# VH-VL binders against q9h9l3, part 114

Target 1, 176 residues: q9h9l3
Amino acid sequence: PRKMVAIDCEMVGTGPKGHVSSLARCSIVNYNGDVLYDEYILPPCHIVDYRTRWSGIRKQHMVNATPFKIARGQILKILTGKIVVGHAIHNDFKALQYFHPKSLTRDTSHIPPLNRKADCPENATMSLKHLTKKLLNRDIQVGKSGHSSVEDAQATMELYKLVEVEWEEHLARNPP
Short names: E, the ipSAE of ESMFold2; O, the ipSAE of OpenDDE; V2, 0.75 times the mean of E and O plus 0.25 times the DockQ between their complexes.

## First folded at step 7 (VH-VL)

Design Fb25 (framework fv_fezakinumab)
Fold by ESMFold2-Fast, scan of step 7:
Structure Fb25 (fold): chain C 176 residues (1-176), chain A 120 residues (1-120), chain B 111 residues (1-111)
Amino acid sequence: as target 1 above (176 residues)
Amino acid sequence: QVQLVQSGAEVKKPGASVKVSCKASGYTFTDYYMHWVRQAPGQGLEWVGWINPDSGGTFYAQKFRGRVTMTRDTSISTAYMELSRLRSDDTAVYYCARGDWSYSYEFDLWGRGTLVTVSS
Amino acid sequence: QAVLTQPPSVSGAPGQRVTISCTGSSSNIGAGYDVHWYQQLPGTAPKLLIYDNSNRPSGVPDRFSGSKSGTSASLAITGLQAEDEADYYCQSYDSSLSAWVFGGGTQLTVL
């Protein structure tokens, strides 16, 4: 049977004016929401902007963070061969310098049935916070101290489970 | 017009380095990865690596690690591939090619190629 | 050596159908990665012919089609024409190598 995991990454700003998004934390959960991986990750470039309001990353988290190259290897071992669920997941894969098969990728920001259940336009890109509130009656990303990538990954998996049966049937009939 | 324009042919001695350029036009340079692919005379296509023009991040095929360096200059929408410690078996046409990083992984736009000849 | 396996040559007469196979493994096509096909006319750069297994870019005639099953893919050319004489390459991504990989190429001769 093919296993399923959900991922959420936090990025900080590097490069000129902090324009570049570099991986600074990654959380991966299994189908039941148990944490398989959760590490702070040290970018190879100088951090210009911690983006703390959204990322939750501060200088203290970088002190014992796993170097990017090592973290990437660990993460890819978990993702390889699995169905990977995320929200706007292409940004996470970009930060990981990773290319996951489209047939094994599930992006909860691009699943029309999920938007329909939330009373949103089917082809709109809705935020994870909005979908989680509408469909799970749960507030995530609360406060001004940044997001929890564990919380986001768990919410993403639970959202996917709401449409899993119908979406997997759709993909079988309409391969990506 | 959407195109990739590469620098001209190079002839190098064994042990030298070569730097090939690839100038993009007609699209947003930082929206796509730039790949490098080579083809030895009469042989098939071999992937060398990619650069993300937005971040400057790179990834190289195992065979070329330690000898290849990819860079870019966003002010002139140009990518570069430098290959060092050249050997005769590095003689090939070197192509730059555009690839999406997010939804599709095919190379939809190719430069015309730069012939690099390594001879004594 | 090439990571994906293609026959080195294929031939047909004008108007006929030819097919070119591309065989991968569990780390590339078998892992779910899509297959893309490129046409290389003599003396030119490769040109994208088929992407994501079966899709045609604008300007590619419907005589060209692609399919994928298991660890293999196939390119079909119907109504073969003299101008189809070229080298054809399949391509995918390999997760164990973290690399784009190509087939060895198939030379199509129009008799």
Scores: ipSAE 0.547, ipTM 0.847, lowest interface PAE 2.4, mean pLDDT 92

Design Fb26 (framework fv_fezakinumab)
Fold by ESMFold2-Fast, scan of step 7:
Structure Fb26 (fold): chain C 176 residues (1-176), chain A 120 residues (1-120), chain B 111 residues (1-111)
Amino acid sequence: as target 1 above (176 residues)
Amino acid sequence: QVQLVQSGAEVKKPGASVKVSCKASGYTFTDYYMHWVRQAPGQGLEWVGWINPDSGDTFYAQKFRGRVTMTRDTSISTAYMELSRLRSDDTAVYYCARGDWSYGYEFDLWGRGTLVTVSS
Amino acid sequence: QAVLTQPPSVSGAPGQRVTISCTGSSSNIGAGYDVHWYQQLPGTAPKLLIYDNSNRPSGVPDRFSGSKSGTSASLAITGLQAEDEADYYCQSYDSSLSAWVFGGGTQLTVL
């Protein structure tokens, strides 16, 4: 079996009227929830909207931020060859300009058994906050100060562990 | 009607630049990556690079870095590929092709191709 | 030069089965990336034939099927027809190159 990590990214608005989502923070945790990577990342384009209510990013975080090109290289070295867990993970991969193998990708927003355990429709896309509260009895993303990508990555890994055996067996029989 | 319409054939001299266009219609232009693929006469397919029409981000195959530039104009749903310092071995049909950024990496829609001939 | 290896040609008679192989490495197919197949009729653009190893787009008959194992993939065509005569290309993604990669192409001749 391959090693497993969980990822969560925060994006800020760049481009005209801040419409473009650019990577501004990335957190990666291992199977046990230990932090392997957590850096603020400086987008190559000027930030027009920090989206602080959601991202938790402020101007002060950009002062010592790692440039995008360098951060991308570091992150991809950690992800390569591993099973990567995330929530709505396609958004994170898009921000990284990265294409991870589908067979090694686990998206907790698209795992029918996980939704079933939460008494949610199997094919619905449920928020990380809702699934974490329902299944782990824990509140994340509280208040209006923005999300913690470390907290989100840790919660995502714990959610996946609830269905890991069942889902890995399903994938072995029904490859993606 | 979902389609990609490319500009017409070009004949260029060595050292010149060529700019090929690809106009998308029948779908939301910014929802898909636009890839460029070339095929020299009698040869196989070779990937050149992609552009994300939403952000303007680009990524080029190592072989073409420094000579290729991809751009887009969202107001007319058109992507462009410009190749500079042309050599005779750049003679090829250049295709634009649509790819999904979300879990799918296949190219499900292709332009008809633009023949670029480089000769003196 | 092609990154994925295909035989340059295969041939069969009408009604027969042919198989086209696509061999990769640990940085592409072996890394878990899906394999896609394209059909190119003479003088035309490539057309998506199989995506994500074994799925068919609307309009592609069941005679075409795909499979993947380890570092390799295969395209099978059963009940071979004259109109199947074309070039076939496999495609995947290569993590070491950060690039889409193609096979060299296989010319199918229907005898």
Scores: ipSAE 0.486, ipTM 0.817, lowest interface PAE 2.3, mean pLDDT 91

Design Fb27 (framework fv_fezakinumab; at its last look DockQ between E and O 0.04; V2 from the best seeds 0.00; counts 0 for: pae O 12.1 > 2, placed apart)
Fold by ESMFold2, look of step 8:
Structure Fb27 (fold): chain C 176 residues (1-176), chain A 120 residues (1-120), chain B 111 residues (1-111)
Amino acid sequence: as target 1 above (176 residues)
Amino acid sequence: QVQLVQSGAEVKKPGASVKVSCKASGYTFTDYYMHWVRQAPGQGLEWVGWIDPDSGGTFYAQKFRGRVTMTRDTSISTAYMELSRLRSDDTAVYYCARGDYSYGYEFDLWGRGTLVTVSS
Amino acid sequence: QAVLTQPPSVSGAPGQRVTISCTGSSSNIGAGYDVHWYQQLPGTAPKLLIYDNSNRPSGVPDRFSGSKSGTSASLAITGLQAEDEADYYCQSYDSSLEAWVFGGGTQLTVL
């Protein structure tokens, strides 16, 4: 069976008016929630908006941050060949400039059985915070100090485990 | 109508550069990657690279790094590919192609191509 | 250029079935990346024919079908017609090259 990891990223604003999302932190955990990777990442372009209230990224974090090109190489080595779990994961892959096989990708924001367990419409797009509160009885992303990508990646893996057997069986019968 | 309209044919000498344009219409330009693919006469398709019109980020095939620059102007929904230090083996039709849903796995829309001829 | 291997040519009579193979490796098709197929009529740009291994875009006849297994993919054309005479390319993504890769192309001749 393929190994499984969960990923979460924090973004800062670059480009005109800070509207472009650029990678500034990435965390990867294994199936048991152990941290495999957690680094602050220096974007290749000027940071216009740290988005600290949501990202948790401050100017201080960038002083010794790993340059994007190097961090990307490290991250891609971890992700290659694995089932990768994330929440709205296309945003994380886009920030990495990375293309993962659709058949090895799991997005907890769009899994109908997971929504069903949360008493939500099966096709609704649900936030990580909402699902984690309803299904794991945990509060994440609390306050204005920003999100923790380690905490979010761990929560994402735990949410997937709730539906893993059912969903993996579904995907085997209905290849993406 | 959803389409990609490319600039006209170019004739260049070795050592020159060329800049090909690709204007998108009928869809949201920033929602898709724009890829560039070339085809030498009688040959197959060769991927050159992509640009994300949203961020301006680019990624080039190793063969072209250092010679190709991709840019875009979101105000006119236009992508550009510039190839420098042209050689005779750069003679090809250069296509722009839209990649599906920002990650660009399949190319569901193609320009008609721009012939670039490099001759002395 | 030809990271994916296709036969250079294939032929068939009208009404017959032909198949075009596309052989990759563990870094592309074998890594789980989907295969897409393009038809290029003489003097025209390529056009998407099959995406995500087996899906047909709107307007593509159901006599075109695709499949993927292991490190290889196949395009099948049934009820062959004169209009099918074209070049056919398979495409996937290669994680080692970090590049979109095409087959060398297959020239289909309708006899």
Scores: ipSAE 0.571, ipTM 0.864, lowest interface PAE 2.4, mean pLDDT 92
Fold by ESMFold2-Fast, scan of step 7:
Structure Fb27 (fold): chain C 176 residues (1-176), chain A 120 residues (1-120), chain B 111 residues (1-111)
Amino acid sequence: as target 1 above (176 residues)
Amino acid sequence: QVQLVQSGAEVKKPGASVKVSCKASGYTFTDYYMHWVRQAPGQGLEWVGWIDPDSGGTFYAQKFRGRVTMTRDTSISTAYMELSRLRSDDTAVYYCARGDYSYGYEFDLWGRGTLVTVSS
Amino acid sequence: QAVLTQPPSVSGAPGQRVTISCTGSSSNIGAGYDVHWYQQLPGTAPKLLIYDNSNRPSGVPDRFSGSKSGTSASLAITGLQAEDEADYYCQSYDSSLEAWVFGGGTQLTVL
């Protein structure tokens, strides 16, 4: 059986006016929600905007953060050969400069059966917060101090598990 | 008009460096990776590396590490590939090509190529 | 050194079918990465012909089709025409190299 993990990343703003999204934290959980990886990551470029209200990242977190190149190597070692679940996962992969096979990628923001269970339009992009509240009766991303990538990764895995059997059968009959 | 316009042909001596440019137009420059691919006369396609115009991040094929540098200037939507310590077997047409990160990894748009001739 | 293996040449008569194979390994096609195909007419840049195994860009006729199975992929061209004379390259991504990889190219001759 092929192993499955869920990932969520937090990004800070670098580049002119902080417009570039750079990886600053990554959390990876296993199928049961146990944390396999959770590190603050130091971008190679100057941080212009910590985006703290959403990222939860502050200057203090960068003091002992793992340099990007090293963190990337650690993360890719965990992701390689596994089914990787995420929400709007292309943003996480881009921040990692990583190219995961589409056949092993599960994006909970683009799974029609999941939206259907939440009484949402099948092809709409729903937020992780909305789907988690509707389907798991759980509030995530609460408050103004930023999100927890661990909490988001755990919620994402649990959302996928709601449609896993149905969606895996669909993918087997209709390969991506 | 979606296109990639490359700089003109170059003739260089062994040991010199060459810098090829690729100007993007008709799309958001930072939404796509820019790849560089070369083709020696009568030979196949060889991937050189990529740059993410958004982050400035780069990755190079092992064969070119230490000799190639990719950069970009977002203010003019232009990507650059500089190859140093040129040898005669670097003679090739160098292409820039666009890769979509969000939905696919294929190269859907190519520049017309820049011939770099390295001769003594 | 090409990472993906293609036959160096293939030939057919007008109206016939030809198939070009592309053989990879467990770190690329076998790892689940999609295969893309490019057509290169003499003296021109490569043009995307097939993407994500079997999809055609706008303007590519349905005579061109792609498939993928295990560690290999194939490009099929039916109803061969003289203008199909070109070099054809397969491409995928290799997780061990963290690199885009190409086949060595196949020269199609229509006689």
Scores: ipSAE 0.722, ipTM 0.879, lowest interface PAE 1.1, mean pLDDT 91
Fold by OpenDDE, look of step 8:
Structure Fb27 (fold): chain C 176 residues (1-176), chain A 120 residues (1-120), chain B 111 residues (1-111)
Amino acid sequence: as target 1 above (176 residues)
Amino acid sequence: QVQLVQSGAEVKKPGASVKVSCKASGYTFTDYYMHWVRQAPGQGLEWVGWIDPDSGGTFYAQKFRGRVTMTRDTSISTAYMELSRLRSDDTAVYYCARGDYSYGYEFDLWGRGTLVTVSS
Amino acid sequence: QAVLTQPPSVSGAPGQRVTISCTGSSSNIGAGYDVHWYQQLPGTAPKLLIYDNSNRPSGVPDRFSGSKSGTSASLAITGLQAEDEADYYCQSYDSSLEAWVFGGGTQLTVL
């Protein structure tokens, strides 16, 4: 079986009015939740909105942040060839300006069995926070200090593990 | 009706710039990437780049970086592609095409194309 | 020239079965990226015919089918009809080029 990793990214606002989401932190964990990558990343453009309340990113984190191009290379090297688990993962890939094969992607925001297990509508898009609370009895993204991408990536992996067997069998019978 | 309406044909001189528009209707403009694909006369399809209408983020094929600029006006659900320093081999029909946000989804909606002719 | 390789032309008589191949590499189809197919009638824009290797959008007859294996994909058309005469393009994503890539196109002629 292929190696599996989970990814979560934090973004800041760049461009006019800070509406452009730019990668500012990326965390990658392995199947066991061990951190493989966790770096602050410096966007190529001026940061207009740190979105600290959500991203947890502050100006001080950008002082020694890894330049985007370098970070992107490091991250892609880790992701290549692996099954990548994430929540609403299209946002992470978009921020990375990267596309991972669908067949190797697992988005916990679009796994009906996971929602079913959480007593949610199977075709609804549920938040990571909600699913984590319901299925893992754990609170994430609490307070006003912003999200922890490591914590979120770990939670995402743990959620997926709950339905891994069922979902992998489903995908084998129904390739995307 | 769900559709993409593109601007009319353009004739340009080498070295000039061209800006093609693509107006979306019948769906939420910001829910899909807008891709641009061109096709030279009698040739195949070539991807130029995409724009995220929601954030304004863009990603261009290596071949066109530095020469192409994609923008959008969400107030009128319109995407724009500007290509500068035109040369004869830029002569092509330029299409806008809708793509899902997810990892490299197919282009399920196409404009009718805009012919751009570059000639001396 | 095209990243994905297609035969330049195929032909068949009405009612026959024809196949169009699409050969990629380890950086696109072989990397696990899905293949999509487009039909382009003369003088028109491309139309999505097959997505995600083998799925048909609404309105596409079941005469059209797609498959993928290894570094290649294939479009099959059964019960060939006159209106099927068109150009067909395969599409995927290439991680080395960081771009969506197309085949060179195949001109299908109905005899």
Scores: ipSAE 0.150, ipTM 0.747, lowest interface PAE 2.4, mean pLDDT 92
ESMFold2 (binder alone), look of step 8: mean pLDDT 94; pTM 0.953
ESMFold2, look of step 12: ipSAE 0.288; ipTM 0.767
ESMFold2 (binder alone), look of step 12: mean pLDDT 93; pTM 0.951
OpenDDE, look of step 12: ipSAE 0.000; ipTM 0.551

Design Fb28 (framework fv_fezakinumab; at its last look DockQ between E and O 0.03; V2 from the best seeds 0.00; counts 0 for: pae O 10.3 > 2, placed apart)
Fold by OpenDDE, look of step 8:
Structure Fb28 (fold): chain C 176 residues (1-176), chain A 120 residues (1-120), chain B 111 residues (1-111)
Amino acid sequence: as target 1 above (176 residues)
Amino acid sequence: QVQLVQSGAEVKKPGASVKVSCKASGYTFTDYYMHWVRQAPGQGLEWVGWINPDSGGTFYAQKFRGRVTMTRDTSISTAYMELSRLRSDDTAVYYCARGDYSYGWEFDLWGRGTLVTVSS
Amino acid sequence: QAVLTQPPSVSGAPGQRVTISCTGSSSNIGAGYDVHWYQQLPGTAPKLLIYDNSNRPSGVPDRFSGSKSGTSASLAITGLQAEDEADYYCQSYDSSLEAWVFGGGTQLTVL
């Protein structure tokens, strides 16, 4: 199998005004969409805003959540040495307080061929939801219960597969 | 409180330029795209463009390309829209509106609008 | 002139059900892009009313509902109240124009 994984994280708001985005859930899937990791994560600081509309995180999910320090270690072990695919992945890495090598990172929110395929402007950042609908004819992030990071990670991987050959070739010619 | 505060009304002559500001508060400025939408008197809504406050990247509607410039100052969480070579039909209320760029493009937060009047 | 077509006006009596249509094309709604709805009270900025076709933000009563089918979307308001008198706009993305687009707006009058 390919040494490639897709990641999606959900964040909650911490800090005095909830302006700090803290990791609260992380999901990682392999090339085939199999779940390698899916855990709720307890931020080190008090949660001010669960951002449930987007994150799907509720207070009950934090009861048995994995402490951030422990979760981070587990996640980094999985990511190390692999090509990591994500959507707007800089947010995930920021929340993880970890930055994966750029040469091994694939951000589906910044792949012009993917946008072209979806009949979107190349210079625009389209949502994962819209790309998934357009290219995979699949509805994700539906309802009011928030996002499923597993579903999002799987969708991200499938989107990347659509342009993998072309994009990898491009990166080979134009290394980041 | 989460809000967008816009600059005051402007009166300009044809051919002039106008720069409208939009200050964000109550949330992380760089976590959302900032859109600009205008509304001529008694008319509907018209999308002008967006800026990514994080990267400074912009994308404008074809109609405004060459005349509009969107910028931001992250140090004060403020977005700016400058429209040049103003015409009478540019008279409108200009809104800044917050939009999610990761999960959706609905505009869930709006400024109160800035009236720009272009007249001889 | 608007890319998305809405009726210019609709009216209803208090307690009634009204529907506002939003007709697009294969390059926007028909392409699978979500539809959002905004309420604009007189003299105010638009407010998000419905997102992603049928979801309500916090604070929006459940008497507001949205749906999407084919190249069209619809906003339904049940139990019409005086405070609902406003302009309503649908929004989507048009791939051919490479722009977010709005309907022409519908003025709702409560009789």
Scores: ipSAE 0.007, ipTM 0.553, lowest interface PAE 10.3, mean pLDDT 91
Fold by ESMFold2-Fast, scan of step 7:
Structure Fb28 (fold): chain C 176 residues (1-176), chain A 120 residues (1-120), chain B 111 residues (1-111)
Amino acid sequence: as target 1 above (176 residues)
Amino acid sequence: QVQLVQSGAEVKKPGASVKVSCKASGYTFTDYYMHWVRQAPGQGLEWVGWINPDSGGTFYAQKFRGRVTMTRDTSISTAYMELSRLRSDDTAVYYCARGDYSYGWEFDLWGRGTLVTVSS
Amino acid sequence: QAVLTQPPSVSGAPGQRVTISCTGSSSNIGAGYDVHWYQQLPGTAPKLLIYDNSNRPSGVPDRFSGSKSGTSASLAITGLQAEDEADYYCQSYDSSLEAWVFGGGTQLTVL
């Protein structure tokens, strides 16, 4: 069996009018939910919009943040060769400029059995907040102080564990 | 009609720079990455790098870092590759090609190529 | 040098079957990255022939097929026709190089 981790990233707005999403925090947890990595990350471009309502990132977090190139190297060392679980994970990989093999990627926003357990249409894209409330009876991403990427990564791993046996069997018979 | 139209052939002296353009039409320019691939005469394909037209983010093959710069202009759906400090072994046909990030990384649409000749 | 290994040439008669191998390593095909194949007719740009190991784009005849196992992939062409004479390239992604990588190309000659 391959080792499994879950990832969640926070992005801030850079570029004209803050339109570009740049990585500003990354959290990675192991199968049991223990934190393997959690760092604030300094984008190479000027931050125009901290998007604090969602990212939880403020100017003070950037003072001693790890530069993007260094953080990326650290993160990729953790992800390489592992099954990586995330929610709408392509956004996280895009912010990392990273191409993880599809066969080792698990996206909890696109797992039909998980939607079934939540009484949602199988092909709908449901938010992490909704699935966590429905299936784990837990409220995440509450208030106006921004999301915790650690909390989101932990919830994502717990959601995947609910369908892991069924979904891994499906993937073994129907490789992506 | 979905297509990539590249600028015309260039002849340069060693040490000069060249800037090749690739104009996209028939699809949403910012939905796909633009890759650059070169092919020296009688040789195989060599990947140079990519640009994300939406963000302007770039990634270059190690061999070309410090000499290549990729940019884009979203107002005219055009991507550019500039290669500096040209050497004779940079003589090649340079292709732009589109690739999707989310639904596959294959290069499903190619420009017809721009021949860059570097000679004294 | 090319990162993926292909035979430099293959040949066959009209109506026959040929296969073109593409051998990678643990950092690319062996790491689980998909393999894509391109056909390059003389004097033209490459054209996508097979993507994600075995899928055909619209307009590609079903006599072209792809497969992948372990660190290698194969392109099969059945019912060879004269117009198949071309260079064929495999492609994947390499995690160590963080780059798209190509095979050295295989020249197909239809006898």
Scores: ipSAE 0.660, ipTM 0.881, lowest interface PAE 1.8, mean pLDDT 92
Fold by ESMFold2, look of step 8:
Structure Fb28 (fold): chain C 176 residues (1-176), chain A 120 residues (1-120), chain B 111 residues (1-111)
Amino acid sequence: as target 1 above (176 residues)
Amino acid sequence: QVQLVQSGAEVKKPGASVKVSCKASGYTFTDYYMHWVRQAPGQGLEWVGWINPDSGGTFYAQKFRGRVTMTRDTSISTAYMELSRLRSDDTAVYYCARGDYSYGWEFDLWGRGTLVTVSS
Amino acid sequence: QAVLTQPPSVSGAPGQRVTISCTGSSSNIGAGYDVHWYQQLPGTAPKLLIYDNSNRPSGVPDRFSGSKSGTSASLAITGLQAEDEADYYCQSYDSSLEAWVFGGGTQLTVL
């Protein structure tokens, strides 16, 4: 069977008015939640807005951050050939400038059985924070220091495990 | 109305550059990858590259690297493709195409194409 | 030259069934990447006909269907109509080229 990992990324604002979202941290965990990768990443453009309240990224983190091109290469080597789990994972792949096969992608923001377990509408896009609180009885993204991509990736993997058997069976019958 | 409106036909000499524009309307420009695809007369479709309008990040097919530059202006929802050092086999219709919502795999919306003719 | 192989032409009479094959390799269709199909009427831009191997966008009749197996895909058209006369392209992603790749195109003639 294919190995499974979960990914989460944090972005900062670059470009005019800080509107462009650029990758500034990426965390990858394995099925057991062990950290396989966790690096601060230096965007190729000047950072206009660290977005610290949500990203957790500060100027100090960028001092020794891995340049984007190098980090992307490291990350893609980890992701290649694996089932990749994320939450609204399209945004992570956009920030990586990368296209993972649909058949190997799992997005916890778009799994109807997971929403149903949380007593949420099937087609709603629920936040990771909400799903984690409802289904795992855990508070993530606590406080004013921003999100932790390690914490978020671990939560995402645990959420997927709640529906893994059902959803993998569904996908086998209904190839994406 | 959801559409992509491309700039008009161009005639260029070998060695020149061309810049084709593609204006998006009726949808959120930064939510979708923009692809460029060309079609030489009587030939099939050939993918040139993509731009992520949100980040400005680009990726080009190997044969065009070093000659193509893709940019965008989010304030006017417009993508651009510039091809330099033109040669006669660059004569083609150049399409912009929106990647589908979410992952950008299939091209669910196409411009009408811009004919670029390269002749002496 | 096209990365995905299609027959250059197919034909059928009105009401008949035709199929158009799309043959790839282990680095594209065989790697698990989906196949999409486009219809191109003369003098027009391509139009998405089938996505994710077998799904039809709204407005595409159910007489168009797609399938994928191994390194190949197939587009089937039943109940052929004169307006189906067009060029048809398959498309996928190739991980070795890191590129979207198209078939060479198939010209469908309705007799």
Scores: ipSAE 0.049, ipTM 0.674, lowest interface PAE 6.8, mean pLDDT 90
ESMFold2 (binder alone), look of step 8: mean pLDDT 94; pTM 0.954

